# VHH binders against Leucine-rich repeat-containing protein 39 (lrrc39): the designs that were tried, part 14

Target 1, 343 residues: Leucine-rich repeat-containing protein 39 (lrrc39), of Danio rerio (Zebrafish) (Brachydanio rerio) (f1r6i3)
Amino acid sequence: MTGVTVCCGTVNSIKALWETRIKKTKDDLKKEKEQKDRRAVGRLTGAWEDRIILAKLKEKIVTEEGRVILRIEKEEWKTLPPALVQLSQIQEWQLHRIGLQRIPRFISSFQSLIVLDLSRNSVTEIPKEIGKLTRLRELLLSYNRVSYVPEELGCCENLEKLELAMNRDLDELPTQLSNLKKLSHLDLSMNQFTTIPDCVVNLPSLEWLDMGSNILETLPDNIHRMEKLHTLWLPRNELEYLPDNISRMKSLDTLVLSKNKLRDIPPLMEGMSNLRFVNFRDNPLTYDVTLPDLNEDVEEEENDREMFGREFMNFYIQEARKRGSQNFTSVLNVMLEGVSETA
Short names: E, the ipSAE of ESMFold2; O, the ipSAE of OpenDDE; V2, 0.75 times the mean of E and O plus 0.25 times the DockQ between their complexes.

## First folded at step 5 (VHH; framework vhh_8h5u_2)

Design s29
Fold by ESMFold2-Fast, scan of step 5:
Structure s29 (fold): chain B 343 residues (1-343), chain A 124 residues (1-124)
Amino acid sequence: as target 1 above (343 residues)
Amino acid sequence: EVQVVESGGGLVQPGGSLRLSCAASGFTFSRYSYAMAWYRQAPGNQHERVAIITSGGSTNYPDSVKGRFTISRDNAKNTGYLQMNSLKSEDTAVYYCAARYWSETGYRPEYDYWGQGTQVTVSS
């Protein structure tokens, strides 16, 4: 209960106890007021410092093509000051290479934010508060130290571009990223992905995907679910084969597979009429195939280029079929002869 | 110089178990972002990746060994492991440890670090 406990003593004892408590309470209140006054001086000092920081930040704001941009260059800002919240109307942050270690949780106050460029910093965590940025279209976090992506990023329903290249410990994405119905550009290159995540395969609007320089050994059988994908960059992985369903990717016009471990090309890829640029360089393809009209005067350059283009792909498929059929016939003849010998 | 050295290979009966070790030198697991993988090669076959573990701890296995093989690491010992259970005659191969790590100066590794291999023979 609130108050002073009344004891069953003499009236004089009770009165003395009450008077003592009143005096002590008055002294405590005086002490509290002095502490509050000291804290008020601290608040005034803090407000003055915030005014200086805010003025410095306002000098970094530029307006270009109708967009309010916070641009910090050639300065080190390991953290962003809370005073920045007073400039919540900012639509774009261009804060690359400033030594930033954290995305502040007060990022949620920046409801006008459309582009967040924090590339080439030391960011280790994307805060859950990122999911409050419903107007965000571009999140650029390449060359940071992000080890995981929060599921709340899936709430950024207007996100069109996500760049997470070179986040050395990144090896997975939350399933909620499949909720990014407008995402058309995804860069996951130079990370530690062992597979293309299911959530990526299920992105309905994805047009451009770079997963080069990961540790992919196979592509998923359901890769054809990426119906709008026109550009797929997969160089410097460990791919040993391609699934037949890659041939069902009707929008695919650019496919880079250089520096993998491919031994063959799926014959069904011969039907990929939209494929304009395909690169098979630096793969140990089973059959040595050269295009018939190579220029002998430029042999060194032609050797580097002979595993490039749809014409090479189609010619290889045709030659592999021809040589494989001959090999199959030879094997079948040996088997038939062997059976005849034992029968 | 960065090196990885395999040990723990040997002869085992079908259905048996074996644990391979991969000791790394020239770098430390706790200090660098890295990936460690186990590959195998039997005569006449291509190199096959049988396990991988990333710096974040994610693991991946092909269907041929999934549920039977487990990759792990001990950062304090700077050593990776491959626990092989329910071994089959088709698991007979030379097993190689490979390590890849990323420096602060960039992602592009100068080269992959491979051991010399350790023989695993599963008796018929």
Scores: ipSAE 0.426, ipTM 0.771, lowest interface PAE 3.0, mean pLDDT 83

Design s30 (from g4 with Y101L)
Fold by ESMFold2-Fast, scan of step 5:
Structure s30 (fold): chain B 343 residues (1-343), chain A 123 residues (1-123)
Amino acid sequence: as target 1 above (343 residues)
Amino acid sequence: EVQVVESGGGLVQPGGSLRLSCAASGFTFSRYSYAMAWYRQAPGNQHERVAIITSGGSTNYPDSVKGRFTISRDNAKNTGYLQMNSLKSEDTAVYYCAARLWGEGYRPEYDYWGQGTQVTVSS
């Protein structure tokens, strides 16, 4: 029950307020409906944009040799759209030089991925979700800006090839990388490594390692644990000596040591019967040694053979041994002559 | 173009300490990564690296100075430091700073060297 005490003098005022309120309510409802309609159109437009993006991505999918490949060429894609998750059956990403700044965390949805080629982009981070890609065989991230490798990369049990060359701030690897039992090819060249990491030395299947153009001063004493390593590329480092245990690397057939600071060659390397290609060029070796002319082997330019080859290595070791023996004999002869003169 | 300048050398008694500084200039630091290293050379000896610090902050030292020398960097000032403690007469040498750059237009195998600063450890 509502008693109204003021009626006569305010009747016109109350009527005007009520009419104004009705008009305001109608205008507000109209504006609300228009806003809802505008938001609905906006949502529908966004869904159509996603469908257009997905259609564009589907056009970039090719099937070659039974493999489903996403290939993007000559286009700039700073990020990959979430709509890509609808194409999780893709087995290979060929996304070289597209200006990519980020590997999406939804990469974990792509459990069919075998090859990720993201080389020559602007990637700064490998997400921990990479570890969900248990079928991954090749990860190519050379010429990016990766400063840190997540421990979860060690969960990629089928990884056979890892390329991380020229990643400006990269100077270490997680110990969990030693869990990559199938890794046979590792490129860490043109980074900031001061040592060969222990996890790399402990890789049981590694056959090919490039750590050229780093800042290596020494090689680890346990380098011989790399029992299957056939190829070791170490040019343009700061190596002053080689550990004797390098001679125990029985599978090694290619060893590139050019442009280091080596003063000597370990004599035990003379026993490295599998070593076919060895390069000592541009090192300050103590003895100036030139290979003698070989029968029917002079068709190559002599300068191209300088400080190169197993024959050079063996001849250097033999000459260094001879010159050392002559010096010792000369010292002994001087001492013996001194005794004779005192009589 | 790229320049590195050392400072902080001098005469110190055995067991004393010195802090060397290396200022880098002539490049766009936000666009390029760089490592800084300290080398020394005494008369009659080959130069040796006594410390290195990478752009990520990893450090390395030879056994001759490990535990006595500490390298650090201030990225805001583009300056590297070598803190030398428990100095010995055999630490007497000219100390050189070198910077190596990673980025477009730079060869990562080329070092930019300073002029050197003399450190003498004697009574």
Scores: ipSAE 0.517, ipTM 0.810, lowest interface PAE 2.3, mean pLDDT 84

Design s36
Fold by ESMFold2-Fast, scan of step 5:
Structure s36 (fold): chain B 343 residues (1-343), chain A 122 residues (1-122)
Amino acid sequence: as target 1 above (343 residues)
Amino acid sequence: EVQVVESGGGLVQPGGSLRLSCAASGFTFSRYSYAMAWYRQAPGNQHERVAIITSGGSTNYPDSVKGRFTISRDNAKNTGYLQMNSLKSEDTAVYYCAARYWESGYPEYDYWGQGTQVTVSS
């Protein structure tokens, strides 16, 4: 607090404060303009990049048999750009072996999509947005890295074909897949399934099932619920026995059970009149059985068909019954003779 | 190069518990898609699978051991486990660890241990 000097100092301090405020406001406005200009330039650059990418994608669209197809061949696309949503009229994606790591969540925009072929990529996740594709008929994801199937896939009510072979870590399916009332073809081979899932057994339209090269030890007792199943491929599993109810699968034409651990064939399978092709090759069946009409001259060709066919199956069942009775009688006779010797 | 080694077998009283370990070398569970399974061979019987755990952690057991045996894996230790509770004389067997790798073609068990004896008796 100093008289006249303080009064003059206060005026100069106010002037300095005003100059400081003006400078700060000018600097702030300059920074805001530079930031806005950078964002405007960035948006313009992004729009140009999107236009170039979209033009490249448009070049990959072909129309075949009235279907609009996005086909990418011999190029690596680890991700798909958001600009692709401008081509939402596409009905089929043929994007196999492009190194794809992710199915984009914007897939939901592609409501015209009928076939999604992403086989032989590196996809690890099926996004829940897949459930928005209500027109989808075929989903091909074999040879990827999918470990989990979202329950929303059950919303794809027009799905007729699902291929998930060789996803290595896949071991289960959500119960909601039983909602796929039109699903006729299911490939789950070369995965880690320990059982046939209940949702698969309950699929009302399933005609073709491949679960070969899994880790199946048993088949479910309710397997006969698959009333329309025509083809069942189960090679290279760990099956030790078959449930009696397999004999109730009235539509079953083709049954492949090669390279399992089967020790016997259920006698009720003798009644499976629709079974045209059955393969029991490379199973440790209890009885060594040879079809009586085999010719030595064609042994090489017949070796490829050993333990194959309904005639083999029926003959094995009959011989197993006969040999079981003979073995019991022989053992009983030996025991009776032994008892007689010791008596 | 790749090996699996079992340990933890021994003699146990009926109703007792044992924990078997399967140590992996030459690979890691967290880096590769491996399913791990335990098999046993009882006297006079063929090999049977008593437990399996997939890369995703799904497990399966036959009715003979369901509720009594628990399979697990510790990917950080490259080790699988079989916890055996409420042991019965029928569980007496040599127990084998097997690892199946999915790289190409049809999957097969490429890696088997030498086995560890489990004896359930008084």
Scores: ipSAE 0.329, ipTM 0.719, lowest interface PAE 3.7, mean pLDDT 83

Design s46 (from g4 with G56K)
Fold by ESMFold2-Fast, scan of step 5:
Parts: sequence; C-alpha cells; structure tokens
Structure s46 (fold): chain B 343 residues (1-343), chain A 123 residues (1-123)
Amino acid sequence: as target 1 above (343 residues)
Amino acid sequence: EVQVVESGGGLVQPGGSLRLSCAASGFTFSRYSYAMAWYRQAPGNQHERVAIITSKGSTNYPDSVKGRFTISRDNAKNTGYLQMNSLKSEDTAVYYCAARYWGEGYRPEYDYWGQGTQVTVSS
C-alpha cells in the first residue's frame, strides 16, 4: 500500500516525500484556480452574449396601433435564440423572408401572440407547441417547406386566417383542424392536395378558400356543407366535372375554375343567382359557345374575356341543353330504325 | 433528353390482372418533390386520371377503379407502377404515365409524359 515506503524511510526520505507532495498540491491548486477563473469568464461571456442578443432583439420591437410587434427585415436568422423568451409579451411576429429554418418549441411561452407571420422562410416543421397559442388569430406560413401540420394546431381556437400556400410536399391536414370554429380564411394553394380534405369541408365559418395549383380531380359531393363560403379559388387543378351540389352553395359569390379539365357545366348552376364572378377559362368544354357581347367587342385573337362571367355560364348551359336535345333525337331515330328490323 | 416510358400493357381477359411500369430516365425521383400519376384514354373519350401518388406517398383514385387499382413507386429504381386487378371491359384504353415536380423557384407542372401503353380487356 502507499504506507510501506514511509515506514521503511529515514527522516530525510520522509521530508523529501512531503516536499514533493506539497509541491504537487500547490500545482494542482493553481490549476484548479485557473479552471475556476476560466469557468467564471466563460459564464460571464455567455451571459454577456445573451445580453447583446437580447438588446439587438429589443431594437427590433415596435409598437403600432397598440400592438407589440417583433419585426425583422433584411437579416438572416436561421434560428431564434432562447433569450427571446424574455420578450414573451410580444403580440405579433413579422419575420418574413429571414431564412428561418425552425419555429422554436419555446413558441409556447408567447401566449400573447395574435399574428405569426413566418412566410417565405425555410421552415420544415410546425411544432406541437403551436397549440398552446390560444390567442392566435393569424398563422402565415406560405412559401416554406412544411410537409405536415400537427393536430395540435386544432387547439388554436381563435384562429381566423391560415395560409400554407407553396409548401410543395403538403398533401393532407389533420382531422382536428375542423375544431377551428372561427377560421374564415384558408390558403392551401400550390401544394399537392388530391382532394379537398373532409376537415376543410366541415369548417363551419370558412368564407374564403384557395386551393389553386394543387392536383384535385374532383370536388366532394358534400361541398354544399360549406354554407358560408363566398370565395372559392380552384385554378390550375385537374377537375373534370363539378358536383351538382355546388349549385346549393348559396353564399358563393366568386368561383375561379380556370385551367382545369372541365368538359361540362352542371345545368343546376343556372340557378346560382348569388354567383357574381365565375371563371371557366382554359377548360375543354364540350360545346364551343361564344357570348355575343364578347365577340362584338374583341378580335378572336384578343378574346381575353371568353369563358368568363355568369352570362357565359348561363348561355353555355342553355346552348348545351339545346344541342343535347338535338343529339338525343338523332341517336334515338338511328336506334329505332335499327330495332324495327325484322329477322 | 429526360424521358418517361410506359410498359406492361397487353391483352387480358375480364377479371384478369396487369402491372404497368413507368421508367424515368435523365431524372431522379428521390431528388425532387414530385407527384406521379396514371391517366387513360379510350377512343372518343377525354383523358381520365386513374391514380396519383404524391411525394409523401399519399394516393388517390376515382370511384371507377378504387379498390381494384394500386399505384406505387420505387425511388431507387426511378420507376412508378400501376397494379390493375379485377379488370373490366370498360378499363380498355391507352394508359399514360405523367410526372410533375416542384423544383426551387418552379411552379408545379407536368414536365414528363410517356407515349402510352395499350390495355385491352376482352373475352
């Protein structure tokens, strides 16, 4: 054991051993003090850096119309620092086009938040903590890289506006979004939706919906459940027909269906007296029908208003009815002549 | 130079099965956000989309083929597939494969269409 050397030593040998131990202890103590000093400096430097970051963030806070806004412009912020939590009374984030890659999980600390504008960033995920923002009225995430929407977004009971245009891989929404009883504005354009989700059709307060530039082939038969919908934008999809129940959407004022694959217009749409703006341009409609006023006003090459308006819609429906009757009579006559043959 | 080529068409009896393939060349599916779809056209009819698969793998089918057709893809082989079961005479058509992709700064558009493969369901 270590005691054996001391037991066999002389007084001078023991003294030399003690002197060596004392020197080593002094060297160790000096190193420990240097480490403590370095740790103290490190802690001071980190705290100072946090204070500098917080000061910079405070400079970006403005108050407009009684609202406390964090506005960052023309700067790159890939992530938001945790020090931001000290400013949790902020009611609006205007963080458009700053290169943001992540919505921080500490977003849940910002319970005063009413507007979250993170459009034109590189956000790939909406954290489940978003559901803690019960005062949130507007969530703007268009032109990001979000591929999934968490079910917890359905807990944002005061949400009135949701914009998720151009997120590329987004193709579905969680069923819980139907819990957004105040949602009146929804932009899902420029994504990969193949259908209008059931949760969207079941939104009781929805007034404005844009699902243009998706890959929709059909509209749901229960589309008329969207009783308050005034504006429906569906350009640049693959719609081949419209369900008859679209005629039951009594609040519908604006319907944009340009650049689809529509072959016909449902005759029941003739009864949609509330429809003021309707656009059927760039669809392969079966009958070539030209509105007389439009032909009179423009050259054929300059027909930029063709297949637009309720007058065109009604004229097309009436013409299709006439031509359909003539075709049926002709087909019936041919069939009757064939059947009348006696073997 | 980028091409999409269909294969696997042919003559089959009612109730039979066929598997169509869509091979992409000069382009890799795994690199892009893309959707792949199968369309069909019978003489006198317009094109009808019978299946689509999104970049995340979500699928959609019209009622006419739902439960009978299955779309899939193999990103490693850069190939999409349409498995067609319980075939009916009404399924007789030329089948086309189309791929749409979303690149940086580009809007979604069908960039690649095949030339089609004939499927005939007849006794």
Scores: ipSAE 0.643, ipTM 0.847, lowest interface PAE 1.2, mean pLDDT 83

## First folded at step 6 (VHH; framework vhh_8h5u_2)

Design m1 (from k5 with G56K; at its last look DockQ between E and O 0.43; V2 from the best seeds 0.60)
Fold by ESMFold2, look of step 6:
Structure m1 (fold): chain B 343 residues (1-343), chain A 123 residues (1-123)
Amino acid sequence: as target 1 above (343 residues)
Amino acid sequence: EVQVVESGGGLVQPGGSLRLSCAASGFTFSSGSYAMAWYRQAPGNQHERVAIITSKGSTNYPDSVKGRFTISRDNAKNTGYLQMNSLKSEDTAVYYCAARYWGEGYRPEYDYWGQGTQVTVSS
């Protein structure tokens, strides 16, 4: 077989070769242009480059309600340029989804900083220089990659809010964190804590704690040292028991324990008059009980919330006391019958 | 997706030892953010966690196995292990490996369970 088909096949191959060659040449020219552009930029003076960078940074500054805010959103800034120190009067950093990999050590130059919001970035470390920010009130680092917290964070004497949710590998805190005398809000959810650290139970002003979606198996017996704690989120852990001392948490208003491994409810919780919102949903409680007067006319979701709340808790405790007494009596009767039969 | 597969179970006499393996697969090795745990279930009982190791290597054990069981992890092989020593008849159960993975963009309530491996401690 022979003929024109050979020539046609050759033409198609030549066209494909040319198209490939044209693409490769175009790519090569693009890379060469990019290299020349990089070299041209490299010949800019440092003063001129700093002026351009500073102008760009000044475009990111807004003033709201008397606060000077650096706001950068959804724009790639893996690092922050040193020229930023020229704007040390900034009171808030709001830097979200910029791919930031490090908190710069020059953060210590920002002595007016009140809010450092770096949520949803790629930050791996909190530098020890953070401890120089004695006016800092809020440090927000949720959705980052922070695996340890430096002891120097304990020097941020005015810190009121610390968020470290979803840093994935975080499983411990420095003992010096208890030096944060004004810390009232702490979010450690979605990490790998196996217990509530001692430094957290020693925080004198803590009012709100979220340790949901960790791997807690137990709570510390001294949990009641958190005298001002009114809200405790502990859903999606592996708690098997609650310490009896939880009943001594007189300020506790809200306690979420859904999706744990709890087998019982401590009877002394019946006396927690300040506890208004509690949730025991999705726990393998020993007794399967239903509220006596549950309203059939209400929505299923409303019933579900009420079914595992405070009224349920109190009813469960009463039923567990009754059934526990009956079970003990029944076991004793079987034992006595067995002894009588064998004697 | 993260997958875990157990191996190393079997029949052993009281006082003996076994080493269980938990091979993780189905994700890119650019991430090392997971906790790995071993659970067991005897007939008629609920799952009991017998060991956990965090991504940073912290470990925890219940009193029933403390000092007899040791969990470990080999990052190069993407595999966890449970060394079980001084086995007792009460350790007879199906042993499951489980992993919780904190990948970029993944939620922490995301768990994978293996199919289980039988451990029998008998005469």
Scores: ipSAE 0.470, ipTM 0.742, lowest interface PAE 2.0, mean pLDDT 82
Fold by OpenDDE, look of step 6:
Structure m1 (fold): chain B 343 residues (1-343), chain A 123 residues (1-123)
Amino acid sequence: as target 1 above (343 residues)
Amino acid sequence: EVQVVESGGGLVQPGGSLRLSCAASGFTFSSGSYAMAWYRQAPGNQHERVAIITSKGSTNYPDSVKGRFTISRDNAKNTGYLQMNSLKSEDTAVYYCAARYWGEGYRPEYDYWGQGTQVTVSS
């Protein structure tokens, strides 16, 4: 009677393994379901939040002169919500003093955007997606914290106005900005530029440039390439001299050079007939010249100030010539007297 | 109070080298938008900027010192430097470091100047 010790042990082990597997599968399914439910709830909550945000944003939309404008001021918006992308028909952003830290990457969705005004915020970066805004005419980012301008900005072919005043760390521009063929207005004031960048000199349509309150030491010798430039603001820099080619700027109407380190005025500037307003005030010019007839009492109307600058310039140049010629004659006379005593 | 203090000046022979230091206190180069510059003033002359370094580290030099002088910063030490090589008699001057801040309370001039350090280049 060979007792078939049926290995009851193997069946129990298999059962236990199956039970463990079933339990694991159940647990995994439960986890998956919970994850799905959490995801679903998250989506629903997100969708609801988006709706609320969208409603709020819609309240900030105004239509002026046929333009759809997003206008937000003096509200705390550190970041713009993704829901904003649903309002891609907006043509102008006017967001001021909202503490904005970043331009969203979804900005590229706003293909109808003509004006992007984010002045007086905390923006640290211009995203490369800005280059997708081919209809953009105005980019206003003054009083922010932009450290770099992306080369993709050069792709904004319709850009007419660029304002980057008081962005603290700006000291260079990408060469690609020279591609902005319609850029006529550029404000780079209150930054850390040491000269006018070549890409700026090569802007064919530039009419107005503010480089005031930078750390300019020199102007480019090829500054005359800026043929359409009629207004140049250079106050509060460290310019010691002006290039002679500045006299070749035929369109230049306004030149402000106050509070620099200029020692002299180029004589060739006398020929600048189009220069209506020029200011050399607070420069250590070599010659101390005072215009004789300017009655102190004339309330310097803005117009009178303009005329005064040009007159001063011309008078200075003339005096410089007189004194320069005298110095040459005096040196010559001293040399001639020295030769006569040795003969 | 923000202060900058120059050191490292002295007497050097023509062709020699000096390294000036500018220790900054009351602010940090790393935490804000600061440019640092070195100026020199020879007797009877105006202040001449001989070097500048921007917040981002861009440097500029006049032709008079270009290739001979190098401005740098050590943010960890909060110290600026001016390495001067191939010194000439014409480089004799009082050297000043100055810092300009771009931020709250921005002023278009250098706000902080040191007392200066004398550099004399003589045989």
Scores: ipSAE 0.849, ipTM 0.944, lowest interface PAE 0.6, mean pLDDT 89
ESMFold2 (binder alone), look of step 6: mean pLDDT 78; pTM 0.785

Design m2 (from k5 with G56R; at its last look DockQ between E and O 0.72; V2 from the best seeds 0.00; counts 0 for: pae E 2.2 > 2, unsure alone 63.0 < 65)
Fold by OpenDDE, look of step 6:
Structure m2 (fold): chain B 343 residues (1-343), chain A 123 residues (1-123)
Amino acid sequence: as target 1 above (343 residues)
Amino acid sequence: EVQVVESGGGLVQPGGSLRLSCAASGFTFSSGSYAMAWYRQAPGNQHERVAIITSRGSTNYPDSVKGRFTISRDNAKNTGYLQMNSLKSEDTAVYYCAARYWGEGYRPEYDYWGQGTQVTVSS
């Protein structure tokens, strides 16, 4: 009677394994459901939040002269909410002193954007997506913390005005900016440029340039390539000399060179008939020249000071020529006297 | 108080080399937007900028020293340097370190100057 000890143990072990598997699967399903529910709740809450934010943003939209403008001032918006993308019809951003730290990447969704004014914020980066804004005419980012300009900005083919004043660390521009064929106004003042970048010199439509309060030591020799430039601000730099080619700038009407290290004025500048306003004030010029007719009593209205700049320039150049010629004659005379004594 | 202190000046023969140091205190080159420059003043002359380094590390030199002088910074040491090679008699001057800050309270001038260190190039 060979008792078939039916291995009842194996069935129980299999059952136990199955029960464990079932339990695990149930637990996993429960977890998945809970995760799904959490995700769903998160989505709902997110959607609700987005609605509230959108409503708030809509209150900040104004229409002026037919333009749809987002205007926010003196409110703390460190970041712009993603919900803003739903308002892609906006044509102008005017966001000032809101503590904005970043331009959102979704900026590319605003294809109708004509003016982007983010002056007086804390923006540290211009996103590459800026290059997608082909209708952008004005980019105003003065008084921010932009350390570099992306090459993609050169793709903004309709850009007419670029303001980057007081961005602290700016000391170079990408070469691609020369592609901005309509750029007529450029403010780079109060940055760390050591010269006028070549890409700026190559801007064909540039009319107004502010490089004041930089650390310029030299101007480019090819500065005359800026044929349309009528206004050049260079105060508070470290320029020691001006290139002769500055005299070839036929459109130049206003030139401000105050508080530099200029030792002389190029004689060729006398021929600059279009130069109406020139200021050489507070430069260590070699010759001390005082205009004879400036009656001390005329309360130098700022405007009058500028008018006297051209006269000063011309008078200085003339005096320099006189003195230079005298020095040559004196040296010649000394040489001639020396030869006569040896004969 | 922000201070910069120059060191490393001395007597050197023509063709020799010197390394000047500018130790900064009261600020860090890494924490803000600072440019550092070296100036020199020879007797009877005006201050001449001989080197500058921007916050981003761009450098500029006048033709008078280009290829011979190198400005650098060690942010960890909060120290600027001017390596001067192939020194000439014309390089004899008092050398000054200066720092300019771009930020709150920005001034369009170098706000912080050292006392200077004498460099004499003589045979």
Scores: ipSAE 0.861, ipTM 0.950, lowest interface PAE 0.6, mean pLDDT 90
Fold by ESMFold2, look of step 6:
Parts: sequence; C-alpha cells; structure tokens
Structure m2 (fold): chain B 343 residues (1-343), chain A 123 residues (1-123)
Amino acid sequence: as target 1 above (343 residues)
Amino acid sequence: EVQVVESGGGLVQPGGSLRLSCAASGFTFSSGSYAMAWYRQAPGNQHERVAIITSRGSTNYPDSVKGRFTISRDNAKNTGYLQMNSLKSEDTAVYYCAARYWGEGYRPEYDYWGQGTQVTVSS
C-alpha cells in the first residue's frame, strides 16, 4: 500500500526504539537484582556458619573455681575462628593436642586472659599482639615449634610463669624479657641455648629456672644477680666449670648438675648454707672421691642420692683442699731445697 | 650407614689457615632439629668444644678461639665447616665433628660423631 505505509512505518519505528530502551533498562535492573540476591545469600550463609561455630565454641566453655575456661583437647583445630572474639571474656585457654599452628592475632581482644595454655601443639610463632595481654599470668607453650620470642612479650607486666620447654630450635630470647618484673618460673629445657641469656640473669623475681637438655658450656660470671632463684635445673648440658660467684646465690636451695662435663667444684660452695639438694652425678670430676661409711649405713636409694649430693660436695671440696695443699707444700719444699743447694 | 665424616686436616705453619669439613650421610640436617659442633683433643687431655652452631644458626665459641674460628653449615650440601684462621701451635689436636639431634626421647647416645682429623700447627 501506499501512502498509509509511510505513516505506519514512522510510528512503528519510534515505538520499536522506545521498547528497545525499556527492555534494556529492565534487563539492567534484573542483572542488578540478581547480583544483590547473590550477595544477600552469601551474607546469610556466612552468618549461619558463624552461629554454628559459636555454638560449638560455647560448648567448650567451662567454669572452674570462678574462672571462665575455653577447654579443647585432642580435637583438631589447626586454626581458631575469628568468631571466637565474641567470647572475649574468657580467662583461660586450655588447648592441648589440637594441632594448633598459630596463635591468632585477635588474641589481643582477650583482655581478661590470665592463663594461655597451648602446650603440645604445633605453634610456630608468638604474635607481637601477645604484648597487649597485660593481665596474663601464665604462658605455657611447651612441646611446640616456637623458634623465637617477640620483644612484645616483655609488655606482659603480670606474667609469672613462662614455659617454652621442647620447642627444639629455640636458642635466644629478646632483651626486653628482663622487663617481666613478676616472672618467677621459667622453663627453657630441651632447646638449643648455648648460654643463659643476659635477660634471664636480669629477671628480678625469678625463683625457678630449668635449662636442662640444652648445650650450655659455661654459666655467666654474674649468675649471682638472680637473687631470688631457689631452683636451678641444668642436667644434660656441657658445663665444664662453675663460676665462683655461684656461691653468692644465697637463695639457691636446689641445683641439679647431673650429666655435664664438670672437672671440679668451686671451694666457696661449701659455705652455701641454703643449698639442700645438689646433684653432681655423671660428671668427670678430677678426684675420685667416695664418702666413708655411706654404703653401710643407709638404704640403697638414699645412699645413691647422697653419693653425689651435698655431703659428697663438701667432702670433695675438703679432699681437693687437702690434695692441693700437699702439692703446694711439695713445690715450696723443692724451691727452698734449691735455694739451700745453691748457697 | 648414618655418620659424619671429617676432612681438611693437615700440617700448617703458625698464622696459617685451614678449613675443615663435616659431611653427613644417612640423614639430612634439614630433616630434624640438631646442632653441629667441633671438638678437639690434644694428647692427655679431654675433648674441648671449640665451636657450635644451632639448628637456627646461632654460634658460640670459647675465648681460646673466638675471632679466629668460624663455624658454618650448608644444609643443601648436608655439610658443616670450621674455618680456622691465625692458627697457633696450641691449636694442634685431633678435631672431631659431632651432630646432636633434639627430638622426643633425646639422649646423647643418638648423637653422631666423626672419627677425627689431625691438625698440626708447626714451623
């Protein structure tokens, strides 16, 4: 047709254009709605997962002796979920043999923590955030894989007990550890320390120190700075001598030196009146000394202990003094004899 | 066979240098936590530890050799070393390499010791 087709064609083209624009807009809105729905589903799924994890964690909370404790044992938790922060009023973590690989940085949110017991896990690092736990009294990380200690641990001003036994590769401590004015118990056994670090010697309140099964060859001459130390465990090291200043450790009650390379005993140790238990067993002491009458008067078990204990120590010192004076007298006699022969 | 074997000993003049090697076989340094040490023994004396390097790489030396001896290890070559500089006649001894392992049930009986290599410092 004809003149009518011209008019119809124009109107149809305009409608088609507007309908195309309308459809495009609707498609765009549909795409936006679908993206919005996917985000909403993801948000709800995450919240549901958080509620499940929190429920599981709340089942692990117990109250003992007025303390709120998170206790997990022999159950796999290689990491701790961030949702745990919602339970930040917990006062103790007791997490044993759970395969934990790291202490989470969100540990700083647990400002009520008094005891952090993560013994027998796979922890490789103590985060610097540990220093925010100023109420922490006990940090127990024995039987883990910690190879260094951050300087921020020195900020835990109320820390009384630190256990890092059997971390195998641990061989040094930060100097800031001496800032721990309340630290009284320190276990560094079964590691690779070659010295007692200066920061340990400078701990003002230290009462108990275990550095057994390390590779110590000497003890520091200033060991007597540990004025409150009453127990010192040093078995299975390579100590060749003891510094004379050890006799100035007036609080020392127990000193275990078994299985070392000691050649002699400092004579001034005879005056250590507080030293009740000392053990020199399995050392290559210069003199082969046997206590008189010991084997005839006491039980076998008690006799074995006293064979290398305080009585043995004092007897050894006295015998070494006698034999040393005999050597000196002999040298003096030779010198005096030589003078008379030349006159 | 699990062992450590020393090499590099010999005769050197005072002021000279030697580099001792300690090659491990039957185990690898990277497979566990261990320290490596060098000991020496002159006739009629007991062993003296002259250097130790921990699994983390910390080192320690007695005053008699500090500044002159340097211990190191190369885990890729499974070998430890003792660089001895400014040698003195007093350094004459048999030098032994030892590897000490730390693990559950650790005992010194499980340490590995070499047979020794002679170092003689003389004019």
Scores: ipSAE 0.517, ipTM 0.808, lowest interface PAE 2.2, mean pLDDT 82
ESMFold2 (binder alone), look of step 6: mean pLDDT 78; pTM 0.789

